# Designs tried in a protein design chat: VH-VL binders against q9umr5. Part 328

Target 1, 268 residues: q9umr5
Amino acid sequence: SYKPVIVVHGLFDSSYSFRHLLEYINETHPGTVVTVLDLFDGRESLRPLWEQVQGFREAVVPIMAKAPQGVHLICYSQGGLVCRALLSVMDDHNVDSFISLSSPQMGQYGDTDYLKWLFPTSMRSNLYRICYSPWGQEFSICNYWHDPHHDDLYLNASSFLALINGERDHPNATVWRKNFLRVGHLVLIGGPDDGVITPWQSSFFGFYDANETVLEMEEQLVYLRDSFGLKTLLARGAIVRCPMAGISHTAWHSNRTLYETCIEPWLS
Key: E = the ipSAE of ESMFold2; O = the ipSAE of OpenDDE; V2 = 0.75 times the mean of E and O plus 0.25 times the DockQ between their complexes.

## First folded at step 12 (VH-VL)

Design qi75 (framework fv_nofazinlimab)
Fold by ESMFold2-Fast, scan of step 12:
Structure qi75 (fold): chain C 268 residues (1-268), chain A 123 residues (1-123), chain B 112 residues (1-112)
Amino acid sequence: as target 1 above (268 residues)
Amino acid sequence: QVQLVQSGAEVKKPGSSVKVSCKASGGTFSTYYISWVRQAPGQGLEYLGIIIPEYGTANYNEKFKGRVTITADKSTSTAYMELSSLRSEDTAVYYCARGSKWFDSTPYYFDYWGQGTMVTVSS
Amino acid sequence: DVVMTQSPLSLPVTLGQPASISCRSSQSLVRYTGNTYLYWFQQRPGQSPRRLIYKVSNRDSGVPDRFSGSGSGTDFTLKISRVEAEDVGVYYCMQGTYWPPTFGQGTKLEIK
């Protein structure tokens, strides 16, 4: 018998996007109970990430309670950040594999159609003025906006990402770290042809320095300080990197080759 | 000095499979993209697929998906391209080519090429 | 797939004269990160392709400075300021901005 799988969608998304993923799981792991959470769909995905975390938390509690052997999370795009926070705030999660499917784990710094829909005249160079305001922080996408040229503003204004990454102090940081470290495997998936997540290496905890040179996870202060447990997880052998070329942002949940290579092995 | 050395020429019957090797020397292997490109006699270049040896993560041009499989053996610094259900149209020189390090965002860099392997499909 | 179109396909040139090859893409090759991944390759008879130019205008080590690349968006050019006998071969442009990478048809440069 296979552990249940919980799926968390991304920005402007819904459970419908995962029909192919569900087909693949059913083919390779027949009998797996897969729950795609129908919360914060479409426009509601713009609500503040902490609000989304609370809602998803309520939904996952009964699923985890029914599966004493553990569950797997598959969390797509923005959903990967929701899952990061879930693992930190839940004192009793029993997640085995946390599969992060092209999620901006260190943040986003790039133009996207979603940003242009919300802020049509903004460029990545000036979006910090909107996102690092109290009003901007009421939008999920601004909660993980990480401008490498205004890192001081990011650290002071980010109500979500800077806190869950331990880049800014928080009273709950020690508890969040202990909770996150209970995860069995952190499976990081992403690639250079994504076209939306910028830099794409954010999916692997890499990110821009002030010159827009991407530094890998092991060079990040969050890793070096072990702020929420990345260094400990890597030393434990619990971090899996699965980069794949040739996958666009909307194809991570519908590509059979990607599924067989990066997802299927972690669904025991 | 980086060098990619490919296996020798193959003559195959229609319906069979061929597996071409590409051995890297003179540099790091596992953290770089390795791509496969083919060229029919007197024709242009056609892309088949790519692998990151360190992770075994291969992907393929849709035209060849289901017939091509790319693998790598990190212990021998060797990448392989296997093409099944061979047809006369698959007669070509098959090249391996190196991309950037996987973490850099230039996978199709093709800074070094193998010498090529002629695969002839004939009855 | 992105279509790459080269012109001319056949280029007879007198030794010492300049040569120019055009490459057009069916869509802009500016990657979402701002870089343009347009490459030029040379293939001499019986040899593997050799990269001459990367990212539109950057020359590879060992490539003579008589080779230069230029262009933006969808329109690119490879120029040889003074053709030498060793330049005989087929020249290919390639885009690496979108999966899968695609090549132009090739331009055969020969001495007349």
Scores: ipSAE 0.854, ipTM 0.920, lowest interface PAE 0.8, mean pLDDT 92

Design qi76 (framework fv_nofazinlimab)
Fold by ESMFold2-Fast, scan of step 12:
Structure qi76 (fold): chain C 268 residues (1-268), chain A 123 residues (1-123), chain B 112 residues (1-112)
Amino acid sequence: as target 1 above (268 residues)
Amino acid sequence: QVQLVQSGAEVKKPGSSVKVSCKASGGTFSTYYISWVRQAPGQGLEYLGIIIPEYGTANYNEKFKGRVTITADKSTSTAYMELSSLRSEDTAVYYCARGSKWFDSTPYYLDVWGQGTMVTVSS
Amino acid sequence: DVVMTQSPLSLPVTLGQPASISCRSSQSLVRYTGNTYLYWFQQRPGQSPRRLIYKVSNRDSGVPDRFSGSGSGTDFTLKISRVEAEDVGVYYCMQGTYWPPTFGQGTKLEIK
């Protein structure tokens, strides 16, 4: 018997996007109980990330309670940030593999068609004016907007990502770190042909410096300070990096080669 | 100076498999992309696939998916391309070529090429 | 897949004269980051391809300055200002913006 799998979708997304993923899991791990959470679908995915975390928390509690041997999380795009927070706020999670599918773990800073749809007159260089306002922080996309040219505003205004990454102080930081460190494996998946996540290296905790040079996870203050446990997890051998070229943003959950290489090995 | 040295020419029967090697020397191997490209006699270039040796993560041009497998051995700094169910149309020179570092944004950089391996499929 | 179309396919040129090769893509090669991943390769008879130009207009180290690349969006050009005997070979454009990378048909440059 295989551990149950819980799937958390991304921005402007729903459970329908995972039909191929479910087919692959059924083929390689027949009998696996897969729950794709139908919360915050479509436009509701724009709700503040802390609100989404609370809703998803309520949905995962009974699933985890019924699986004493543990569960796996597969979290896509924005959903990977929801899962980051779930692992920190839940004192009793029993997650073995947290599989992060192309999630902007250090944030987003890029001009994409998705952002143009929401903010058609904005460029990446001026979106900070909207996102780092109290009004902007009521939208999920702004909760992980990380402008490397206005890092002081990001640190002060981000109501979600700066807190969950330990980049700004929070009274629960010590407990959140303890809880996150209970995860068995942190499986990071992403790649250069994603086309949406900018920089794509954000999926591996890399990010732009002030000159827009991408620095690796090991050069980030969040890692060096071990703010939520990345350095400890890496030393434990619990971080798996699985980058793959040739995968676009909407294909991470529907590519068989990606599934067999990066996801399938972590579902036992 | 980085060099890619490929295995020697092969003559194969239809329906068999061929495995071509590409050994890197004179620079970093595991953190750079390695691509495979082929060229049929008198024809143009056709892309087969790519690997990041450090992570063993390979992806393939859809045209060859199911027949091509790309692997790497970090201990010997060698990449391999195996093509199965060979047909006469697979007769070509097969090249390996190096891309950028995996953490960079341009995997298909193809700045250093192997000398090529002629694979002839005949009955 | 992105289709790359070169013209001419055969280019006879007199020594010392200029040569120009066009490359067109079926869609814009500008990546969401603003970079354009268009490359030019030279293949001399019996040799492996050698990259001459990367990102539209940047010359590789050791490539003579008589070679230049230009263009934007879907329309690109490789120019040789004064053709020399050693320039004989086949020239290929390649796009690296979209998976899978694709090549033009090749342009055979010959001395007439």
Scores: ipSAE 0.860, ipTM 0.922, lowest interface PAE 0.7, mean pLDDT 92

Design qi77 (framework fv_nofazinlimab)
Fold by ESMFold2-Fast, scan of step 12:
Parts: sequence; structure tokens; C-alpha cells
Structure qi77 (fold): chain C 268 residues (1-268), chain A 123 residues (1-123), chain B 112 residues (1-112)
Amino acid sequence: as target 1 above (268 residues)
Amino acid sequence: QVQLVQSGAEVKKPGSSVKVSCKASGGTFSTYYISWVRQAPGQGLEYLGIIIPEYGTANYNEKFKGRVTITADKSTSTAYMELSSLRSEDTAVYYCARGSKWFDSTPYYMDVWGQGTMVTVSS
Amino acid sequence: DVVMTQSPLSLPVTLGQPASISCRSSQSLVRYEGNTYLYWFQQRPGQSPRRLIYKVSNRDSGVPDRFSGSGSGTDFTLKISRVEAEDVGVYYCMQGTYWPPTFGQGTKLEIK
């Protein structure tokens, strides 16, 4: 039998977006119990990420407890950051595959329709003024805003991403790292045609330096310091990179080719 | 300098399949995008699909999805494009072309091209 | 899919004279990170396409400086300052901003 699958949606999203993903799983792994978490939908996806982590944690605990063989997580976009934090704060998670669908793991620095809806007159170059304020940090999108030209402000003001990435010290860092390292596989999915995640390489723990040159995961200080376990996971053979061209941001959960290539092999 | 060398011309019957190879030499292969493009006689260029050999991650233009399969063998630095259910409209020169490194730039860089493989579909 | 429209489709030119080819896209080719992925290719009779220009205006190594690219948004131009006999062929613009990449219909450059 197949391990249960838990799905966590993204920004301005809901469980309905995953109907094709559920169809694919049912076709290739019939009998799989798939739970799409219906929390923080639509506008509620703008609530602070730590609040979302708490709510999703409460929903996930009973599912994991009933599956002693383990579970898989499929976490889309912003949902991938929620899942990152879940794996760190839960002392008892039994996640085998954590499948991250185009999630900004090192942060976001780009103009998108989502950003223009919330801050219509802001450009990526000046959004740091809003996001790195206490008020801005009450919005999920600002929790992972990572301006490479104001990295000092990001490190001091980010209430979420800088902490879960170990870019700023936290009393629980050692425990969070130990918890995260229990994951069986970290499956990273993303690609150059996403159109929303900027830089798209953020989905693979790459990110801009101060000159907007994208540096890969192995060049990041969080990897080199092994702050939350990336270097250990890579050495263990537990990190899977699955980049694919031609997939737009809203299509990662509804493309059959993507599913067969990047997701299907990691479902038990 | 990197070169792409393709397999020789093919003549196929309608309903059959053809598999064209593209061998890279003189540089790294696995971490670069490889695209496939075709050109019918006297016509323009049409994009079929792409692969990153290192990860085996291929994707296809919707027009050809279900008929085209792109694969790669890293040990021989060779990419393959297989087109099934051939029709007379598939008669074309098929090209492979190298893109950027998967991480550095856009996939559709196409700075190095193979010499082309003529595929003729006739009854 | 993004539609690429070239003009003219047939371009007879006298040797030594300038030539200009227009390419228009059905939507802006500026990608979300700010780059514009517009390419120009030359295909001489019986040969594979050869890239001349990438990212609107950057000339490939080995391409003569008489070739230049310009443009922004949806309107792009390839210019040849002085046409030589070896320039005979078909010229294609291509967009790489959106999946799938798409090509213009081609402009056949011929010597009068």
C-alpha cells in the first residue's frame, strides 16, 4: 500500500487547484489517501506564515499519527515554506518525501501580479521599505521577501524565512535542524518559465547576490554552514533536483509530464 | 568547441516511428539544455521540445505531446528525439540545438546546432 | 502561443546596400526578471540555422559587426549595414520569453 499524501497550497490558492494532481495520483498509485489541507485559503493565505504553520501543524498531527509507515508532503509555492517550518518545529514528524513545487526556498525578489494586487504602486526595488517594517511582517509575502540589495535589513527584519533558513540565530536552531534532517527525501521542483518565483532558482536554494547574479545552493552560506541540514541531506543522497522548462507557476500541479517525471517516482 | 552531430537521413512509412540522435562532443553535455526544432521543406522553424540530460527532465510543445519523446544518455553524451504515428506532414529536417546551462540562463539559448536530419514520410 | 510576425518576407537587395528586417511579437517579450529574450538566426541555403543576435542586441562571436539588433517590448529590428553575397539566406526572429519558443515566418534576403 502507498503512504498517505498531504498537500499544502500556495498564495491566494485553495484545495480546488489540485484536482488534476489528485487524478494523476489515483491513476498511478490507486488507493493512496490524499488529504488536501483546506486552511488559509484565498485572502487568508496572506496571514503571517508562523500563524499558518501553527494551523497546518494542528491539521497534520493526526494524519501523521495514523500513518506509522510515514507520509509524503506535496507543498506548492508559498506552501513549501510552510512545510519547511513544519518539518523543523515538529519533533515527531514521519515525512518520507517532501516534494516542493516551485517554492521560493531562499526568498522572492520580483514583480508579480500578486505583489501588484497588494502593493499596486511598489516596484521590487522599493518594497523593502514596506516588507521590513513590523506592519509588513504581518503579511505572508513579506515573510519571504528577500531583497539582495538590502540583505542587512532582510536578516534583521525577516520574522520567518531568515530564521527557518538559519540565516539569523534562533534558540531552537539545533532542534529545528535535527527535526528537519529526519526527512527521507527533499524533492525540489521548479523551472525558468515559472513567471512568478524570482529568481526561479530560489526553488533550488539558489539566490541573487548583491549584483543580481544567481548563486547555486552549494555557494550559499546556509549550505556551507549546514545551518538546517542541506549539506548533510545532499551528502546522504536525499536531495533530488527536478528542474523542468515550459511550466508556468499555476501549472506545476496540473501538468502530467511534470507529475510523471518529478512527483510520481517519490510517492512511496 | 562544442559540436552536435546528428544521425543520418530516414525514410519512413505513415504510422511508423522515427528516432533521431544528437551526439555532443568537445564540451560538457549533461548540464546544458538540448532543444529539438524541425523545418518542413521550404517552410519555417517549429519547436518540438527540450531536455536537461543531467535530470532527464523533458517537456514538449503541446502540438506534439503524446507523439514526441525526448531522452538522453549521459554516458554517451547523446540526446534522442522519437516521433511516433508519423504523417506526411512530419516530413522535415529535424535539428537539435544546445541551450544554456540549466541554472545560468534561459533554456532557449540555441547557440550550437546540429547539421540536421532529413526525415521523409511517404507511402 | 506568442505569434512572431516578420516584415518583409521577401527582401531583394543590391550588393553593398543596407537591409532592414522587422519582427513584431503578439505580446511583450520582457520576462518577469526584466530581460528580453529575442534572437535572430540566419539560414544560408542548405545549412543549419546560425544564431546572429541574442537578447535583442548582443552579437554572437564571429558575427560581422555589419549585423546589429535593436528594439524593445514588441518591436524588433535586424539591420545589415552593407549586404555581402554571403548574406543570402533566410532570417528568422525567435522569442524565448514564453513557452513554447516561437519563430517568425522568415525573411528571404536575395541579391538583385
Scores: ipSAE 0.850, ipTM 0.916, lowest interface PAE 0.7, mean pLDDT 92

Design qi78 (framework fv_nofazinlimab; at its last look DockQ between E and O 0.86; V2 from the best seeds 0.87)
Fold by ESMFold2-Fast, scan of step 12:
Structure qi78 (fold): chain C 268 residues (1-268), chain A 123 residues (1-123), chain B 112 residues (1-112)
Amino acid sequence: as target 1 above (268 residues)
Amino acid sequence: QVQLVQSGAEVKKPGSSVKVSCKASGGTFSTYYISWVRQAPGQGLEYLGIIIPEYGTANYNEKFKGRVTITADKSTSTAYMELSSLRSEDTAVYYCARGSKWFDSTPYYMDVWGQGTMVTVSS
Amino acid sequence: DVVMTQSPLSLPVTLGQPASISCRSSQSLVRYDGNTYLYWFQQRPGQSPRRLIYKVSNRDSGVPDRFSGSGSGTDFTLKISRVEAEDVGVYYCMQGTYWPPTFGQGTKLEIK
């Protein structure tokens, strides 16, 4: 039988967004138990990411306990960061494939209409003033806001992303790295036509330098220092890159070609 | 520097399939986007699809989805476009064209083109 | 899909005179990264398309400086300052901002 699949949604999202994904899984892997976690839906997706991690942790524990052969995670957009933290804080996770659907793994720095719903008068160049305050860190989007022109503020003020990426020291870093390294496969999915994740290469652990030139994962300090295990995972052959052109942000979980190419092969 | 060389002209019957090749030389192949575009006689240009050879990740214009398949063989630096269930209106010159490296943001850059492959569908 | 509309479709021009081709898109071609992915191609009879201009106004290496591109949003122009005999062919604009990329109908430039 196939391992159970746990799905974690993104910002302003809910379980309903995954109806097509569930249909695809049922067609190719009939009998798979798929659980779409219905926590922190819609507006509640703005709650601090550490709060979301705690809630999702409580939900996944019984699912993992019932599946001694392991489970797969499919984590969309902001949900990919929740799953990153879950894999680090859980001493006993049994995740085989962690499938990250267009998630800003190195952070977000975009002046898009999507963000303007929440911050209608702010430009990306000024959002650091809101996000890197104690008040701003009470909102999930600010937990992964990464302004490449104020990296000092990001490193000091980010209560979530800088810590899980090992960009700032944390007492639990060694344990988090050990836990994360138990994952079987890290499947990274994203592409240039996403339109929301900025830079889109953040989904592959690439990110802007101070001149807004995007540098790839292998040039990042977190990779070079192996802060949470990326270099070790790549050496093991455990990192899968699956970039695809022509997919918009809200279509990653509803495109059949994407599913067949990037997701289906990693569901056992 | 980089050159794309396509396979020769084909004459096919309605209902059959055709597979056109596009071989790259003179530079890196696998990490660049490769697009396929066609042009019916006396008509304009129409986009079919794209692939990143390194990852085998192909996507298709919805108009051709289900009939077109794009693949690549990294060992021979060759991309392929296969079109099935051929109709007379598929008569066209088929081109391959190179985009940017996948990590860059310009998949549809099309700075280098193949010479074209004439596919004639006739009864 | 984004519709690209060119005018004129037929452009007879006298040698040495300027020529101008318009391209209009059904929606803004400014991408979320702030760049505009509008391209111009030249196709001579029996030949593959050759890219002349990328990102609205950047001239490709080897393209004569008599060619220039301009525009923003939905309205774009390709200009040839002094038409030469070798410029005869069909000119296409293309948008690469949205999937799938789409082309204008083409403008046939002919010498009068």
Scores: ipSAE 0.883, ipTM 0.930, lowest interface PAE 0.5, mean pLDDT 93
Fold by OpenDDE, look of step 13:
Structure qi78 (fold): chain C 268 residues (1-268), chain A 123 residues (1-123), chain B 112 residues (1-112)
Amino acid sequence: as target 1 above (268 residues)
Amino acid sequence: QVQLVQSGAEVKKPGSSVKVSCKASGGTFSTYYISWVRQAPGQGLEYLGIIIPEYGTANYNEKFKGRVTITADKSTSTAYMELSSLRSEDTAVYYCARGSKWFDSTPYYMDVWGQGTMVTVSS
Amino acid sequence: DVVMTQSPLSLPVTLGQPASISCRSSQSLVRYDGNTYLYWFQQRPGQSPRRLIYKVSNRDSGVPDRFSGSGSGTDFTLKISRVEAEDVGVYYCMQGTYWPPTFGQGTKLEIK
């Protein structure tokens, strides 16, 4: 039998968005128990990510307990960060494949429709004033806002991304790294036509330097320091990159070609 | 200098399939996008699809409704375009073109083109 | 799909005279990263397309300076300051901002 699949949605999203993915999985892997977690939907997805992590943890624990052979995670957009954090805080998770579907794994720094909705009067260059404040960190988007021009503020004020990345020292860094390394495979999916994740390379742990030049995963300090296990995962062949052109952000979970190429191989 | 060299002309019957190859020389291959474009006689250019050979990730113009399959062999620095269920309307010169590196955000850069492959579909 | 509309479709030009080709897109070609991915290609008779211009106004290496690209948003122009015999062919604009990439109909440049 196929391992259960747990799906975590993204910002302003709901379980309904994954109806095509469910169809694809059912067709190609009949009998697979797929659970799309219906938590923090819509505007509730703006709640602090640590709160979301706790909620999703409560939901996945019983699923994992019933699946001694392991489970797969498909985590979309913001959900990818939630899942990474989840795997970091759970010392007993049994995740085989962690599929990060167009997630801002190294953070977000871009003007998007999502940002305009939340901060209609704010520009990308000024969001640090809001996001790196105590009340700003009460919003999920600010939890992974990564302003390359305000690195000190990011490192000191980010209550989520900087911690799970191990960019800021904290007492749980070693344990979180150990927990995250329990994952069988980390599948990174994204592409240049996304239109939301900025830079799109963030889905592959790439990100801006101080000059807004995008550097690859292997050039990132978190990799070089192996702060949460990326270097270790890569060394043991546990990281899979699956970039694809021509996919918009809202289509990653509803494209058959993408599913067959980047998702399906990791659901067995 | 990077060059793309395509396979020779093809004559096919309706309903059959054709597979055109595109071999890169003079530079790196696997980490660059490869696009396929066709041009019917006396007509304009039409985009077919794209692949990143390094990862084998291909995407297609929906207009072709699954008739196009794009693959690549990194060991030979060769990309392939297969078109099935051929019709007379598929008669065209097929081109491969190179994009940017997959990490550079310009998949449709198309700075280098193959010489083209004429595919004729006739009964 | 984004529709690219070129004008004129036929462009007879006297040698040494200037030429201008217009390309309009059905929607703005400014991508989320702030760049505009509009390209111009030249296809001489019996040859493969050759890229002349990328991102609206950047000339490729080896392209004569008599070629220039301009425009923004939805309206773009390719200009040839002094047409030469070697410029005969079909010119295409292409957008690479949206999937799938789409081409204009082509403008056939001929010498009068």
Scores: ipSAE 0.937, ipTM 0.959, lowest interface PAE 0.4, mean pLDDT 96
Fold by ESMFold2, look of step 13:
Structure qi78 (fold): chain C 268 residues (1-268), chain A 123 residues (1-123), chain B 112 residues (1-112)
Amino acid sequence: as target 1 above (268 residues)
Amino acid sequence: QVQLVQSGAEVKKPGSSVKVSCKASGGTFSTYYISWVRQAPGQGLEYLGIIIPEYGTANYNEKFKGRVTITADKSTSTAYMELSSLRSEDTAVYYCARGSKWFDSTPYYMDVWGQGTMVTVSS
Amino acid sequence: DVVMTQSPLSLPVTLGQPASISCRSSQSLVRYDGNTYLYWFQQRPGQSPRRLIYKVSNRDSGVPDRFSGSGSGTDFTLKISRVEAEDVGVYYCMQGTYWPPTFGQGTKLEIK
């Protein structure tokens, strides 16, 4: 039988968004128990990411307890950051495949309709004034805002991303790395036609340098220093990259070709 | 400098399939996008689909989905395009073209083209 | 799909004179990263296409400087300042901003 699948949604999202993904899993892997977590949906997805991590942790515990052979995570967009934090803070997780579906793993530095809705007078070049404040860090979008032109502010102000990346010193870093490294596979999915994640290479742990030139995962300090386990996972053969052209941000979970190529092989 | 060499011309009957090869030499193959484009006689260019050979991740123009399959063999540095259920309207020259590296922001750069493969579909 | 419309479709030109080819898209080609993925290809008789211009105005290596590209948004132009006999062929614009990439109909350039 197939391991249970837990689905974690993104910003302004809900469980209905995954109806096609659920259909694909049912058709290809009949009998798979799939749970789309119905927490922090819609505007509640703007709550601080640590608050969301806490709530999602409580929801996954009974699912994991009923599946001692392991579970899979499919985590979309902002949800991929929630899931990575879950893997770090849970010393008792039994996740085999962590499938990161177009998630801003190294952060976001791009204007979106969602940002315009929240901060209508701001552009990406000046959002650091809002996001790198204690008030701004109470919004999930600001928890992974990563302005490459204000790295000092990011490193000091980020309450979430700089911590889970090990870019700011904190007492839990060693334990979080150990917990994260218990995952069986890290499956990274994204592509150049996404249109929302900026840079789209953030889904593969790439990100801008100060000149807005994108550096690959292997060029990032967090990889080179192995601050949360990326280098160890890659050396173990546990990182799977699955880039695909031609998929927009809202279509990653509703495209059968993407599912069959990038997701289905990891739902053992 | 990379070169793309395609398989020879083919004559096919309606309802059959054709598989065109595209072999890369003189450069890196697997981490670059490979696109397929066709041109009916006296007509313009039409995009079929794309693959990243390293990851086997192919995607297709919806117009051809269900009839076109794009694959790659990293060990021979060869990409393949297979078109099934052939019709007379599929008579065309089929080109492969190499794009950018997968990590760049545009897969459709198509800076190197194969010589083309004429596929004729006739009853 | 984004529709690319070229004008003219046939362009007879006197040797040594300028030529201009227009390409219009059905929607803006400015991608969310701020770049415009508009390309120009040349196809000489009996040959495969060759890229001349990428990202609106950037000339490929080995392309003569008599070729230039310009434009923004939805309207783009390829210019040849002094047409040579070797420039005979069909010229295509292509957009790569939106999946799937789409081509213009082609402009056949001939020497009068």
Scores: ipSAE 0.797, ipTM 0.898, lowest interface PAE 1.0, mean pLDDT 92
ESMFold2 (binder alone), look of step 13: mean pLDDT 92; pTM 0.945

Design qi79 (framework fv_nofazinlimab)
Fold by ESMFold2-Fast, scan of step 12:
Structure qi79 (fold): chain C 268 residues (1-268), chain A 123 residues (1-123), chain B 112 residues (1-112)
Amino acid sequence: as target 1 above (268 residues)
Amino acid sequence: QVQLVQSGAEVKKPGSSVKVSCKASGGTFSTYYISWVRQAPGQGLEYLGIIIPEYGTANYNEKFKGRVTITADKSTSTAYMELSSLRSEDTAVYYCARGSKWFDSTPYYMDVWGQGTMVTVSS
Amino acid sequence: DVVMTQSPLSLPVTLGQPASISCRSSQSLVRYSGNTYLYWFQQRPGQSPRRLIYKVSNRDSGVPDRFSGSGSGTDFTLKISRVEAEDVGVYYCMQGTYWPPTFGQGTKLEIK
């Protein structure tokens, strides 16, 4: 039988968004048990990411316990960051494939409709004033706001992303790295037509420098220092890059070509 | 400077398939987007699809999904476009064109073009 | 799909005189990054398309400075300051901001 699949949704999202994904999995891997976690749906997706990690952890433990052969994670958008933290904080996870659908792995720095809904009078150049405050860090989107012009503020104020990326020291960093490295495959999916994740290369651990030039994962300090295991995973052959043009942010979980090319091969 | 050289003209019967090749030389191949565009005689340009050879990740214009398949062989620096269930209206010159590097902001750059391959579908 | 509309479709010009081609898009071509991916191509009889202009106004290497591109949002223009005999051909605009890329129907430039 096929390993169970656990799906973690994104910002302002719910389980209904994954109906096509479930249909594709059922067609190619009939009998697969797919659990789409109905936690932090809609506006609750704005709750601090560490709070979300705790809730998803509690939901995921019994599923993993019942699947001694392992499980797969499919994590969409913001959900990919939740899954990053889950893999680090759980010392007993049995995740084989971690499939990240267009997640801002190095952070977000862009004016999008989601940000303007939440902070309508703010521009990306000014959002650091709100996000890097204690109040701002109570919102999930600010937990991965990464202003490349105020990297010092990001490193000092980010309560989530800077810590899980090992960009700032944490007492648990060594254990988090060891736990994350238990993953079988890290499958990174994203593309230039996403329209929401800015820069879209954040889905592949690329990000802006101070001049807004995007640098690849292999040029990032977190990779070079192997802060949470990216360099080790790449050397092991465990990182899969699956960029695809022509897919918008809300279509990653509902595009058949994307599924067949980037997701299907990693479900066992 | 990169050059794209395409395979020779093809004459096909309705219902058959055609596979056109596009070989790159004089530069990096695998990390650049390769697009396919066609032009019916006396008509304008129509976009078929795109691939990143390094990852084998192809996507297609909805109009051609199910009939067009784009692949690449990194060892020979060659991209392929296969069109199935050929109809007379598929008679066209088929072009490959190079985009930007996959990691750059714009995939549809099309700065270098192949010479074109005439595909005639006769009934 | 984004619709690209060119005007005129047929452009007879006198040698040495200026020529202008308009291109309109059905929606704004400004990407969320702030860049506008509007391109101009020239196709001489029997040849493959050759890119003249990228990102609205940037001239490709080897393209004479008599060619210039301008515009913003939905309205774009290609200008030739003094038409030469070698400029005969079909000119296409293309948008690369949205999937799939789409082309204008083409403008045939010919000498009177």
Scores: ipSAE 0.860, ipTM 0.922, lowest interface PAE 0.7, mean pLDDT 92

